# VHH binders against F-box protein At2g26160, part 5

Target 1, 331 residues: F-box protein At2g26160, of Arabidopsis thaliana (Mouse-ear cress) (q1pez8)
Amino acid sequence: MEKPEWSELPGDLINLTANRFSSISDVLRVRSICKPWRSAAATPKSFQCNLPSSNKMIETVLSPTTFFRVTGPSSCSYKGWLIRTKQVSESSKINLLSPFFRQLLTPSQQTLDLLKFEVSEIRQSYEIHIFDKYLIQGVIGKEGPSHILSRVVFLDNLIFAVGQDDKIWCCKSGEESSRIWTKIKNQVEDFLDIILHKGQVYALDLTGAIWWISLSPLSLLQFTPSIPMDYDGYDSCNKRLVEYCGDLCIIHQLRLKKAYIRRSQRTVGFKVYKMDEYVAKWVEVRSLGDKALIVARDSCFTVVASEYHGCLNNSIYFVDNVRKSVIRMKL

## First folded at step 4 (VHH)

Design b3 (from d16 with D31Y; framework vhh_7d4b_2)
Fold by ESMFold2-Fast, scan of step 4:
Structure b3 (fold): chain B 331 residues (1-331), chain A 123 residues (1-123)
Amino acid sequence: as target 1 above (331 residues)
Amino acid sequence: QVQLVESGGGVVQPGRSLRLSCAASGFTFSYYAMGWYRQAPGKQRELVASISYSGGSTNYADSVKGRFTISRDNSKNTMYLQMNSLKPEDTAVYYCATVDSYYLEGSWEYDYWGQGTQVTVSS
């Protein structure tokens, strides 16, 4: 009897996925895509948009990507792998991407077919492609920091994103002539993140306050107070929004405050807070229990640790800029 | 299967012209910015021309400005490179590729590539 394919993969697959292309692609490669994955990937489509810059319009494209949990149908375990996918529109075949990095899991640029696997959709995300004059020189134009958009959220006929200028941008999803990115007016605050939560779009500012995006008129309204907590010896300037057990939570990324410049960028821990709606106070989430948080560039979300190979309870998985790898930290 | 197939390469004398074509399949061509890269023996691959998803905007490397013209026909899923006033320095394998605007974020890994077509400029 052949040993199960899955038993030969690294135990910490979430942490090691970005560095293990051949082995995981060999395990997942089959002749055809299973129906649930094919159906989920078929719905989202790319959007053409325009971004104003000085005296010209920069062409942009939004491309959907989806996070899936993949399990073998013959497995007596409920454990699977976290996979990020990007559909090619002319076929039911799907590219496998790293969950944490903007790269393919396969060494080649070819799509993989799946047949004997079950897939469950975990999260939808979007990549923004911007056509910039500096691409030829291998350098992005520094004269337009707003040219880099991230954290894409869809609500009804509107698309929202966070710019590199730390402002919220909006675009209509209607006919092409109306798909022009514009900044929401009268923004005084600098924003780090946005999320769709219970049918509403929320934005997170640098001070830890959550803002609600009102659609009539289009405006930002402060939803929560700034977080008054400070950590002696630590900087919490990096923050993300995440849904945890139905609640909207803030992740505080802790960095050394008293360190040499190179080391000052190193992450040393995390704190998670949720708003208690009954007492209007921020409450620390001291444990994630049986869950883990995935902090990726395009999205931040919760998974049940026991459902994934190599995923540990009460953990946060993220990319550390100093170590340039996927790191796990216990909450 | 994403596939990019280059054609139109060959051997040509200095000062002459060639037109390269790139036929794309397996993805929604009109939603991608496209480009032409080249690689000469012993040199690194370089991007020489790129074109936006609609064809309304183009960029060129300084070495080819005024001589090369990139264009696309989204109805035919095809991109072209018109190469005029060819020089011996233009001798290289020319590659068709999708272009990711976030190059500094490892976008190169997302690019789809053709297998290349040889252009030789010689007497």
Scores: ipSAE 0.068, ipTM 0.516, lowest interface PAE 5.2, mean pLDDT 71

Design b4 (from d16 with D31W; framework vhh_7d4b_2)
Fold by ESMFold2-Fast, scan of step 4:
Structure b4 (fold): chain B 331 residues (1-331), chain A 123 residues (1-123)
Amino acid sequence: as target 1 above (331 residues)
Amino acid sequence: QVQLVESGGGVVQPGRSLRLSCAASGFTFSWYAMGWYRQAPGKQRELVASISYSGGSTNYADSVKGRFTISRDNSKNTMYLQMNSLKPEDTAVYYCATVDSYYLEGSWEYDYWGQGTQVTVSS
């Protein structure tokens, strides 16, 4: 467990990336998009879905975003930058977003020759936006029905998300009249994450058990037992699902318990476990080798560290909720 | 370059009506929840009306409920505020702005404001 330090912030990954992206953003804002960007991103249009609340419907919007790897000006450069993009309007204008935060990158006045850049799609994700300024202001918790839906997954004609009430919600992706969020029935468990893995949707509960979403009938079926682990002095309430080397893995974020300090819960380390389906047990992943895990708000995924500027092997990159900054820890 | 330009303000007698318009450019208007704020001298800026991305949901401050109507035309990138039964207490500079519909970490980057338009209701 490597202690987080201010000097370990991936400032070069963020700041160098921001400088490069501000130049790219300037070109894209004038609609100077090149063929490689258009062919790499057939970004879906936004979906309007309604959330039932008492005697009215709350309007929610699913906005598609895409993570790209952008490589340097020459075709021989193996290192690139991680960016997130959001297509804005039917006019092919593109906004550049932070990979880790729901923030728009500041535009630059300098132009860049996009023909010198290569892009590859890494991951598709969705931002969920709920219209209600008064409900969103500062009173976020398990109060009321799902003010925030996160971790969006599509399977067939269905859309799944984790609500702020820690329940799995479902919506049909068909015609607009059918896009109404419904909570899956008979949920006793609290859920932290969902993932699409090998054509199946899996959900992770607070105890570390994995559940399988069955479509006929629509229901949650327990797939694994809870993780039978003792944590000496650590809180592992934050867990994420990730696909690592073709395996379904769980990331345990470890925070030091301080009963008399309610304000600060610093992350002190991580544990990663892969599921062994054949032997029905959890196997600890002791090293990520040449890879790194990106733990972003709306998505969690694996990258080959050597392919990215400022990215280190055997590392986990995540947002520190206390500092509001990106931190790296080695596994 | 992002711009929000208000129009339709003026001087009017109590009980009369005004319609404010907000023309948006430089961003995808239809993707943002929008609102009208007002600020009277020596007072804090307050949100008086807001409207969702599609126009299907609206919200109003209690002081204007039943008198003001917010609407939008996404094909024209324009938002409106119809103000009926105006009172001297409605005298303020009215600002067109994006409404924070993003949870915490993205909200400040979508906070676009117009320069404001003066509404004066003389007794």
Scores: ipSAE 0.012, ipTM 0.431, lowest interface PAE 7.6, mean pLDDT 70

Design b6 (from d16 with A33Y; framework vhh_7d4b_2)
Fold by ESMFold2-Fast, scan of step 4:
Structure b6 (fold): chain B 331 residues (1-331), chain A 123 residues (1-123)
Amino acid sequence: as target 1 above (331 residues)
Amino acid sequence: QVQLVESGGGVVQPGRSLRLSCAASGFTFSDYYMGWYRQAPGKQRELVASISYSGGSTNYADSVKGRFTISRDNSKNTMYLQMNSLKPEDTAVYYCATVDSYYLEGSWEYDYWGQGTQVTVSS
């Protein structure tokens, strides 16, 4: 019953601008929290599981991470800051992470005073960690394809993920003995992403078609046609699923063709498509209006731009692997 | 606050053994891959042994394989490194740390680290 004494956030937090969006406060210090963060629901725990690779099992863990919006003490501004957190204990301690990078924010002398700030949960995702016997020797992937899981979703007692083999894998979460990943059989398509949307699991294939995962029996059913191809000198192979205004949408990351850029292709723009359920056609989203899309390493989601400091309307925030920084592009 | 406290270092003759211990507090120890790093004078820090969350899987650098054994006790939030058949080239400061399996290059800037314990194998 001791009252937690946490300091206020450092005197000047950086805003959600393209050049500083990935680091809201590098001087924040987080210690044990006696009260749970407001709106921190029953957070999924770290999930230990085994991934078959050839004739052995690779220990794997799914670590939950949560994106929060933090608003300052009562002020005229209703805007907040985007942070990402990872629990270091089951109930009370959190690490502050960069929203876009796999790194901890630098510790400082300052601490969070949760009694002065409102914290709202925005999105939950998972970081995937593997333990491979060759990790120290740097020879991971030497023998055949490694089955590293990515882009994980939970539905009831089932967990679905895209493997490094671009196939959908499934694991049962209800029993410890059943925490072994198995590949869904009879997959012809290569998959890029997976999302939980309105209680259903959807997967995105290389052509931009969305597939629905049926649980009775466990199978993949084509939900949408492939989206229009871009032949105008751009490579649209990088695609993500996102929920935008209640609709399931595809984000196309446009890059110059390899012929124009020898090694790494630079991102030059985005296109967003949603399914028009009434006419069963892909419809290009030409403006995000008052919203912005956050394209993070482990999650892709929509925010209302006016709720965040320095966040601009009709914008997409993402990591440019060529420049190693967070970039904003207007849709 | 997060703390990792190493103990068990010292000065030994070649061929002898030492057991290092790492006591962890301030985080959920059982959720982390853990490892032992070492740094010899004038050299870069290197990972010599790592252990999975359960302790069921371990990895070793080729230079210590067969001589060192890493283990952990999650009920006591403690990790160990049993070092047998020590050689002069094992002389270094040994650090207990969390291990990020996806980002090893420069990851020590983001991981939790102990203060280190000196191991000297003298002629």
Scores: ipSAE 0.006, ipTM 0.363, lowest interface PAE 10.1, mean pLDDT 69

Design b7 (from d16 with A33D; framework vhh_7d4b_2)
Fold by ESMFold2-Fast, scan of step 4:
Structure b7 (fold): chain B 331 residues (1-331), chain A 123 residues (1-123)
Amino acid sequence: as target 1 above (331 residues)
Amino acid sequence: QVQLVESGGGVVQPGRSLRLSCAASGFTFSDYDMGWYRQAPGKQRELVASISYSGGSTNYADSVKGRFTISRDNSKNTMYLQMNSLKPEDTAVYYCATVDSYYLEGSWEYDYWGQGTQVTVSS
């Protein structure tokens, strides 16, 4: 148990991320420094949601966040660091965030040679912020609007979300009058996740089945069968969608059933399944090869391990609530 | 470097008023919900007042409703707690903190906290 088939995120990656991203943070906060950096750091503006409840005491805001890969010049090294940024509401300033935590990165070095660094956008996501009047009374989630959002996807002029009621909701983007959430009708299933894949919106239900969202009329069509959950002694209820090598995949996070409190339940492993879209069958991914999966709060995505300092092949990086740290597990 | 610095605490008689201030630096104050927590000797820390990032919504614990008023000035990166009609039961160390644990249960470890300021209501 002292040396399981997993470890903490490599120390050199964490140290390089903390020190270098703090220095880069000072640069990104001053957007006027360089045109390429300003262009790469541009994010969509924060989105406010109108709740379909009579309860007007809850403020819900979707705040855009962007994951970037930061590299030195090609003559020095092609390896880079992962950063996350968030644009400040009603401001031109950008906050530099840890890729895995909600904390801001603090400066460790005050000078950075901007001519030596490039950035490339990896993923866009939205952080969901909810100010709930019941927070102080300790009754969060028991009374209040059932449509509190947990996952969000944008497709053209449409926004899709999974609510705290585990149902799919839809909203039109653009004018404020169109920013009213509407629940998709006739949902029997409960949903865990939602993803945009090859121009289509897919949703994952509690049984591991994937559903396809049709736009005219708005409806859910079951796309895949449920995944078998034959894991003796394990709880596989935590599932995420991810795109891996162009394929739509499901990540199953395995936890021991013995913990009576979910937040104290330790992760012991992962299983990954890809959808063979031609035959609509699940195939287990037994190795990630030269790649790693980043399982962040707001997003899941694939990276080529060799392109990042200290990142290991065939690995999954995630935040474990029990350990309160970034953990690596080998697939 | 992220810092939250409380001020305005002190010793006061019952029925009097105090105003606490919290000065924030090292992060974008206007993007965070903020709150005042307190901890009395031998008791758990409790949230007594919170304010949304915009200042448009406020919440109060039942024990302080009608007596305390929370406010913020985003241009000065400062939050305030106006405490009226103070009672001996209000004696505690008061902490300034970010409030953003709703999206993920157990995310309290990512919140920013001040060092606290002592409020004593003596007879």
Scores: ipSAE 0.000, ipTM 0.359, lowest interface PAE 11.2, mean pLDDT 68

Design b8 (from d16 with A33W; framework vhh_7d4b_2)
Fold by ESMFold2-Fast, scan of step 4:
Structure b8 (fold): chain B 331 residues (1-331), chain A 123 residues (1-123)
Amino acid sequence: as target 1 above (331 residues)
Amino acid sequence: QVQLVESGGGVVQPGRSLRLSCAASGFTFSDYWMGWYRQAPGKQRELVASISYSGGSTNYADSVKGRFTISRDNSKNTMYLQMNSLKPEDTAVYYCATVDSYYLEGSWEYDYWGQGTQVTVSS
């Protein structure tokens, strides 16, 4: 079993749910107990951005989520657990979620003593939910929420996402009337991911090239060359962006090709590349050292392995499409 | 643990009313479009009503439009279907479910379904 121990949370953490914090006063109380929980409780509520499609509007909901490292103050170990939290729409309540899945953690019967736990914010992310009632008519057996838009990134008053059409879309985060998704003009490339890195938004195209999003005028400028290596016999279409040791890196997820169903393909390994800006070429990252990469649905980030229970050095943790469980691969 | 539990079904005479309830747990109810499906004997399951995350948008099958009203209370994680002017052709098992527009391979989530509640309209 490659399931990391930090994915196993203490039962009392599950009590930090809707039934404990039912009002704005409860949220303020959480904030007054400790600064990290106060920050989490201040997270904005979900908000709507509409996506035009033909003669209809598709409702999209952006839900803020925060990843935390949680430790017990009486623990002999400095190691903690990785959790994700989300504020309930129309509510001051906080839900606990799996770091890798969009599922809620089941509420416990026990009370959570917030003074017993230290929490550190690791990353803020946005979960996007899309439902199109018109596309549902006459269709049975659809799986999960729509992934028409994914990989949400905020910069200043702008929101960026990757569309199902593999193009970059943008929306203004201000007044509700301005929250309409529009496609960035003159895109020739197909995109897989976006990331905020050092105050800039970068996009990853299908060939492995990184593009920079210029905000004035709003346009895409090629930042790096395409990755020159082909992986014969492997499906490398699943690529993600991550920040590793201050560098912008690409993660290549390698699956063995099968003659039939892509959904049934298992991940067999990873390759990680960073741009050497001095010589303008791709350099393979052959070891993550004392670090691990967390490849979550809505976010990819680096952690120091020794700070987490069950986390191993030089490892990549991800969700397997076939098994729907957290898997570890050594780089 | 995701759970959807329907209640309020029963046997009624034509022209009468019933109110169905669906209690949800184990997921963030307010982030999902919800719907009521029904399946009559010998027919395919059909969506009769759907409701958006906030309750601001609703959709109805033509056969129930003007008679049925869908609503939700996100503070109670509950969805409702008010069925007025019931007809014999409304006889079916009614299912509470999430309503999704997902078509891509590699989905991490599946539709959540209740066990269903029987509605019988008999003269």
Scores: ipSAE 0.000, ipTM 0.232, lowest interface PAE 13.1, mean pLDDT 69

Design b9 (from d16 with Y32W; framework vhh_7d4b_2)
Fold by ESMFold2-Fast, scan of step 4:
Structure b9 (fold): chain B 331 residues (1-331), chain A 123 residues (1-123)
Amino acid sequence: as target 1 above (331 residues)
Amino acid sequence: QVQLVESGGGVVQPGRSLRLSCAASGFTFSDWAMGWYRQAPGKQRELVASISYSGGSTNYADSVKGRFTISRDNSKNTMYLQMNSLKPEDTAVYYCATVDSYYLEGSWEYDYWGQGTQVTVSS
């Protein structure tokens, strides 16, 4: 693997290499006086809000974060690293977060010199924090809250989210004190994911059907049929929405059904599907070409592999629950 | 640098009140649930009270319900514990720390501790 010109780059920064790599597990405090970086990293505090919950013993908070590609001035745009950032209350400090794992509140002694790096915004996402009153009584186990993932999209002055009840909720963006969440009426389906695609909000249900959210009146309309799948010994309960080559696609994360302890089930593969409207069928995407999919905790997106250090073509990068590390699989 | 600084402890007689404060710096205080823990001589550290990110939700150990009140001021990055009707059994070093029901890799543990503030309830 080629080495960047700045060999003393903090070792906690993630690069997308083939076999083994680590993510930023520490909160690294950095300072930037560069105007482009300051504006790009300025996440509005006004969008921080509580998620709606039917369980009065659980409270969740959404905190905005941003994914960036970081390159050095001497490297131009040759290759960069994927980072996730969160702005501290004062704009003078930026915390670096792992792209794949939740924030670890551990101080880092290393500081990134942002005057020597260029950054480009890839995606905004939301980190979810959970307060669980049952923790004192020991009613809710360690594992339960960890599977709760942020599924939030913004469209104009509206915020849409998948709530803890697996239903779609909506509120108006604005002052936090005036923000009231409303559940979309007449939902029979349970939802796994939500995405903004070509100016429209789409939601994915447990059966693999995609729904369109109409804004006048606020309602859910079925956009695609359920995806038929021969599971052939696999469990595909983990499904995500992603944009790939302009198409809205579904990612199926496959685990072996034969593990008697569900928590120990490892990921064995992925399937990606898009709707072919001409033949009215779900069509498997068999290759990602020169691209890779990043399947992060709170976000799923496509990158051009050649733009990232150690990133391989036709690959999916994700967190393995058994090994608790970031793994690559070829599609 | 992440720092938590407790203050407000002291020596009081049974039935009196104390107010503890925890000043936080070096992280986005409003994103974290916070808690007060205590450790008495010869006992393990226990969670006494916790408060959600906004302050809208609180929880208390059965031994302190109705006597202690936890609160926070996110604009000042400060958390408080109002301790009323103090008993000798409340004698302990009191610590503030972050509380999250889950973090990294499916394991749970307390993230940061302050140095603590001593509370002694004696006749």
Scores: ipSAE 0.043, ipTM 0.519, lowest interface PAE 6.2, mean pLDDT 69

Design g4 (from h15 with Y32S S34T; framework vhh_h_nbbcii10_fgla)
Fold by ESMFold2-Fast, scan of step 4:
Structure g4 (fold): chain B 331 residues (1-331), chain A 125 residues (1-125)
Amino acid sequence: as target 1 above (331 residues)
Amino acid sequence: QVQLVESGGGLVQPGGSLRLSCAASGFTFSDSETYALGWFRQAPGQGLEAVAAISWSGGSTYYADSVKGRFTISRDNSKNTLYLQMNSLRAEDTAVYYCAAPDYFGSELYEYDYWGQGTLVTVSS
């Protein structure tokens, strides 16, 4: 198996974290970095809420994580590293997480001080933690509880997520008593993803149709037609939403539909679709040009490849269930 | 550095009571990412057994079937302390009791990464 090309931090960044901060302190303009970082860091807050399940409430917390682009002290470098971070106790110090997995990249006691680096916020996402008996039992079996909610999106005072039942759920961000998840009523469709795009929340169903979430009354309205299937025999469940060059696009991760090895199915390719607003039809995107797509567990987004170390043009970076490592495919 | 220190163990007769405490340093219980705190025990020659867990708010609790109705878990986030009130103790409750906290910085597998030194509870005579 090949060493992951981009999913691991370079040794030089880890060394800077470990004991080379005194060497770079004089180079970094800490005050210019401090204000943008503090502004961004003041925004994400953990959100405590309750998910109804049968005759009980399951306590849930949404923990913010932020994707940053970090540049090193090289005076000539325009390239940075993609990091995913979790803030430590409301400080300027962060733990490094894998962009693709829920995994620490550094020991939990080892933190980066964001005030010592030039950072740009790329995207915000949320980790979902639930309290149930499997949380404590999981330590014995080395297995954690399954996520009951995924694909969290915040819009104003509302929060949306895809439930384990493949339906869209909604929660208000008011007082604790109002922080109870409710399923949007009368859903016939099964949903795979949701995204915030141009101030609106959109949901992707199993057929590739996009639905708009109307807030008054709270309802789902079909926004696009379904995408035609290019291939018979591919799993229809592997579709995500992404914002690409200002447009809402669908990523279809092609895995062969095999009953016996479903969890071990390898990705054989990708297709990317963009809605042509004039003809109201899905059009395949044939090239990402100078950009790459990041298909992470809790978020999909676009990057300019030349701005990142080890990132190639016209590429999609993702995790394959077979290898459990970050893989690149050219679109 | 994250540290958990248990106290309150000792020798007690069957039917008696003990209150265990776990003091935490290096992180705060008011952090919402500390989504669960738990008590585990290990009897001589036995494997580790989950006893009780409590949510970040204290509003949800879990108890092993063997201790339900007898043990009560609680937390004081302002004092950074976890408690286990043990009533109606039985000989089978004899074990080293550990408090544990997950690495709240995130893991796809919810694992308890921080453990105390343990406190011995002996129920005899």
Scores: ipSAE 0.273, ipTM 0.629, lowest interface PAE 3.4, mean pLDDT 73

Design g5 (from h15 with P102D; framework vhh_h_nbbcii10_fgla)
Fold by ESMFold2-Fast, scan of step 4:
Structure g5 (fold): chain B 331 residues (1-331), chain A 125 residues (1-125)
Amino acid sequence: as target 1 above (331 residues)
Amino acid sequence: QVQLVESGGGLVQPGGSLRLSCAASGFTFSDYESYALGWFRQAPGQGLEAVAAISWSGGSTYYADSVKGRFTISRDNSKNTLYLQMNSLRAEDTAVYYCAADDYFGSELYEYDYWGQGTLVTVSS
């Protein structure tokens, strides 16, 4: 009846992480101790920023998270596990997070010899936390707009995010009063995603068009045309930006058009398009080859499938709200 | 692993004061910068209601209109403890008080991830 709700890469990695690692901080500390003459770039710190409301400032915090590939000593397998971590303050402790959800993972049953493992950073991301009366009381007691900022990118001293209002917001990462969120002026489009690509910030609108964020002055300029709606029998229910083989790509998450049965709201497939930068033309990506796409809540990125335990070629790993689990689909 | 334990409840006369404490274990307040903490209560025959909440930094607080000006929420990160100072208590404040922690305040679920067992506060002469 229904595709199994198990997932090979994320489910297997969550199980292996939960059962194999009790803490990854020792691995990171060992690497730091072995190379004390070379300070790694300072551990990203949480930033407190303020979101203006009609009569007050709403406190927000940006918390850094990092995706790592963890590899053990290999005699017959050169594969690693995908984990997500949050390094807290000046503590040596590292919280192990679910790669696809914002929850802490259950503590591992068994500890590994952490001295025998190597970690490599694959992506940095930020989570946005908002202190808001609506989140405390639930939906009751609406007292103004509530904005949950999502999908964050850093460029120099600027921070960009997509808000719950589907608009692009900007904040300076500097000290003091400069940490105030400001909506970019004159936005008429609704935005779904934002990405840093080749030193530029791009935003994706709901029609599939990509916009470039100009820094002087701050403004949104349409960079590509919209992708035509040609999905026979399907709705594009979600769109994400991702870098694939050095190209800027759009992922379209497809759902069946079921006007007579809205109960079936599951993802049934994906379409991926890359932007040809030289001719400003959209080209469908029909196979991911030896790669897989990881579509997580706060991050979307490409991995080489053979480098990860349980990861299959030409696959997309994602969370579907209907199934409430991590699922794999072949492109 | 995360556990919250309330204490400080009991019988108090109208107009009196009481301080509730919530001791956290399984995490530290400074280790989890993104934790928001709050107090909820449930009066006999009533639903659960939010009383007060404090942000991860302690810089922002929320109070229900019924307790504003009478209750004060605070946190001590060095003691891993959340407090609720209750002044000018009324019969209507009689309830089981729960402390709760959320490691992601931006969640659309509007649910706290960790809850205590509750402590009873009775305001009666």
Scores: ipSAE 0.129, ipTM 0.550, lowest interface PAE 4.7, mean pLDDT 70

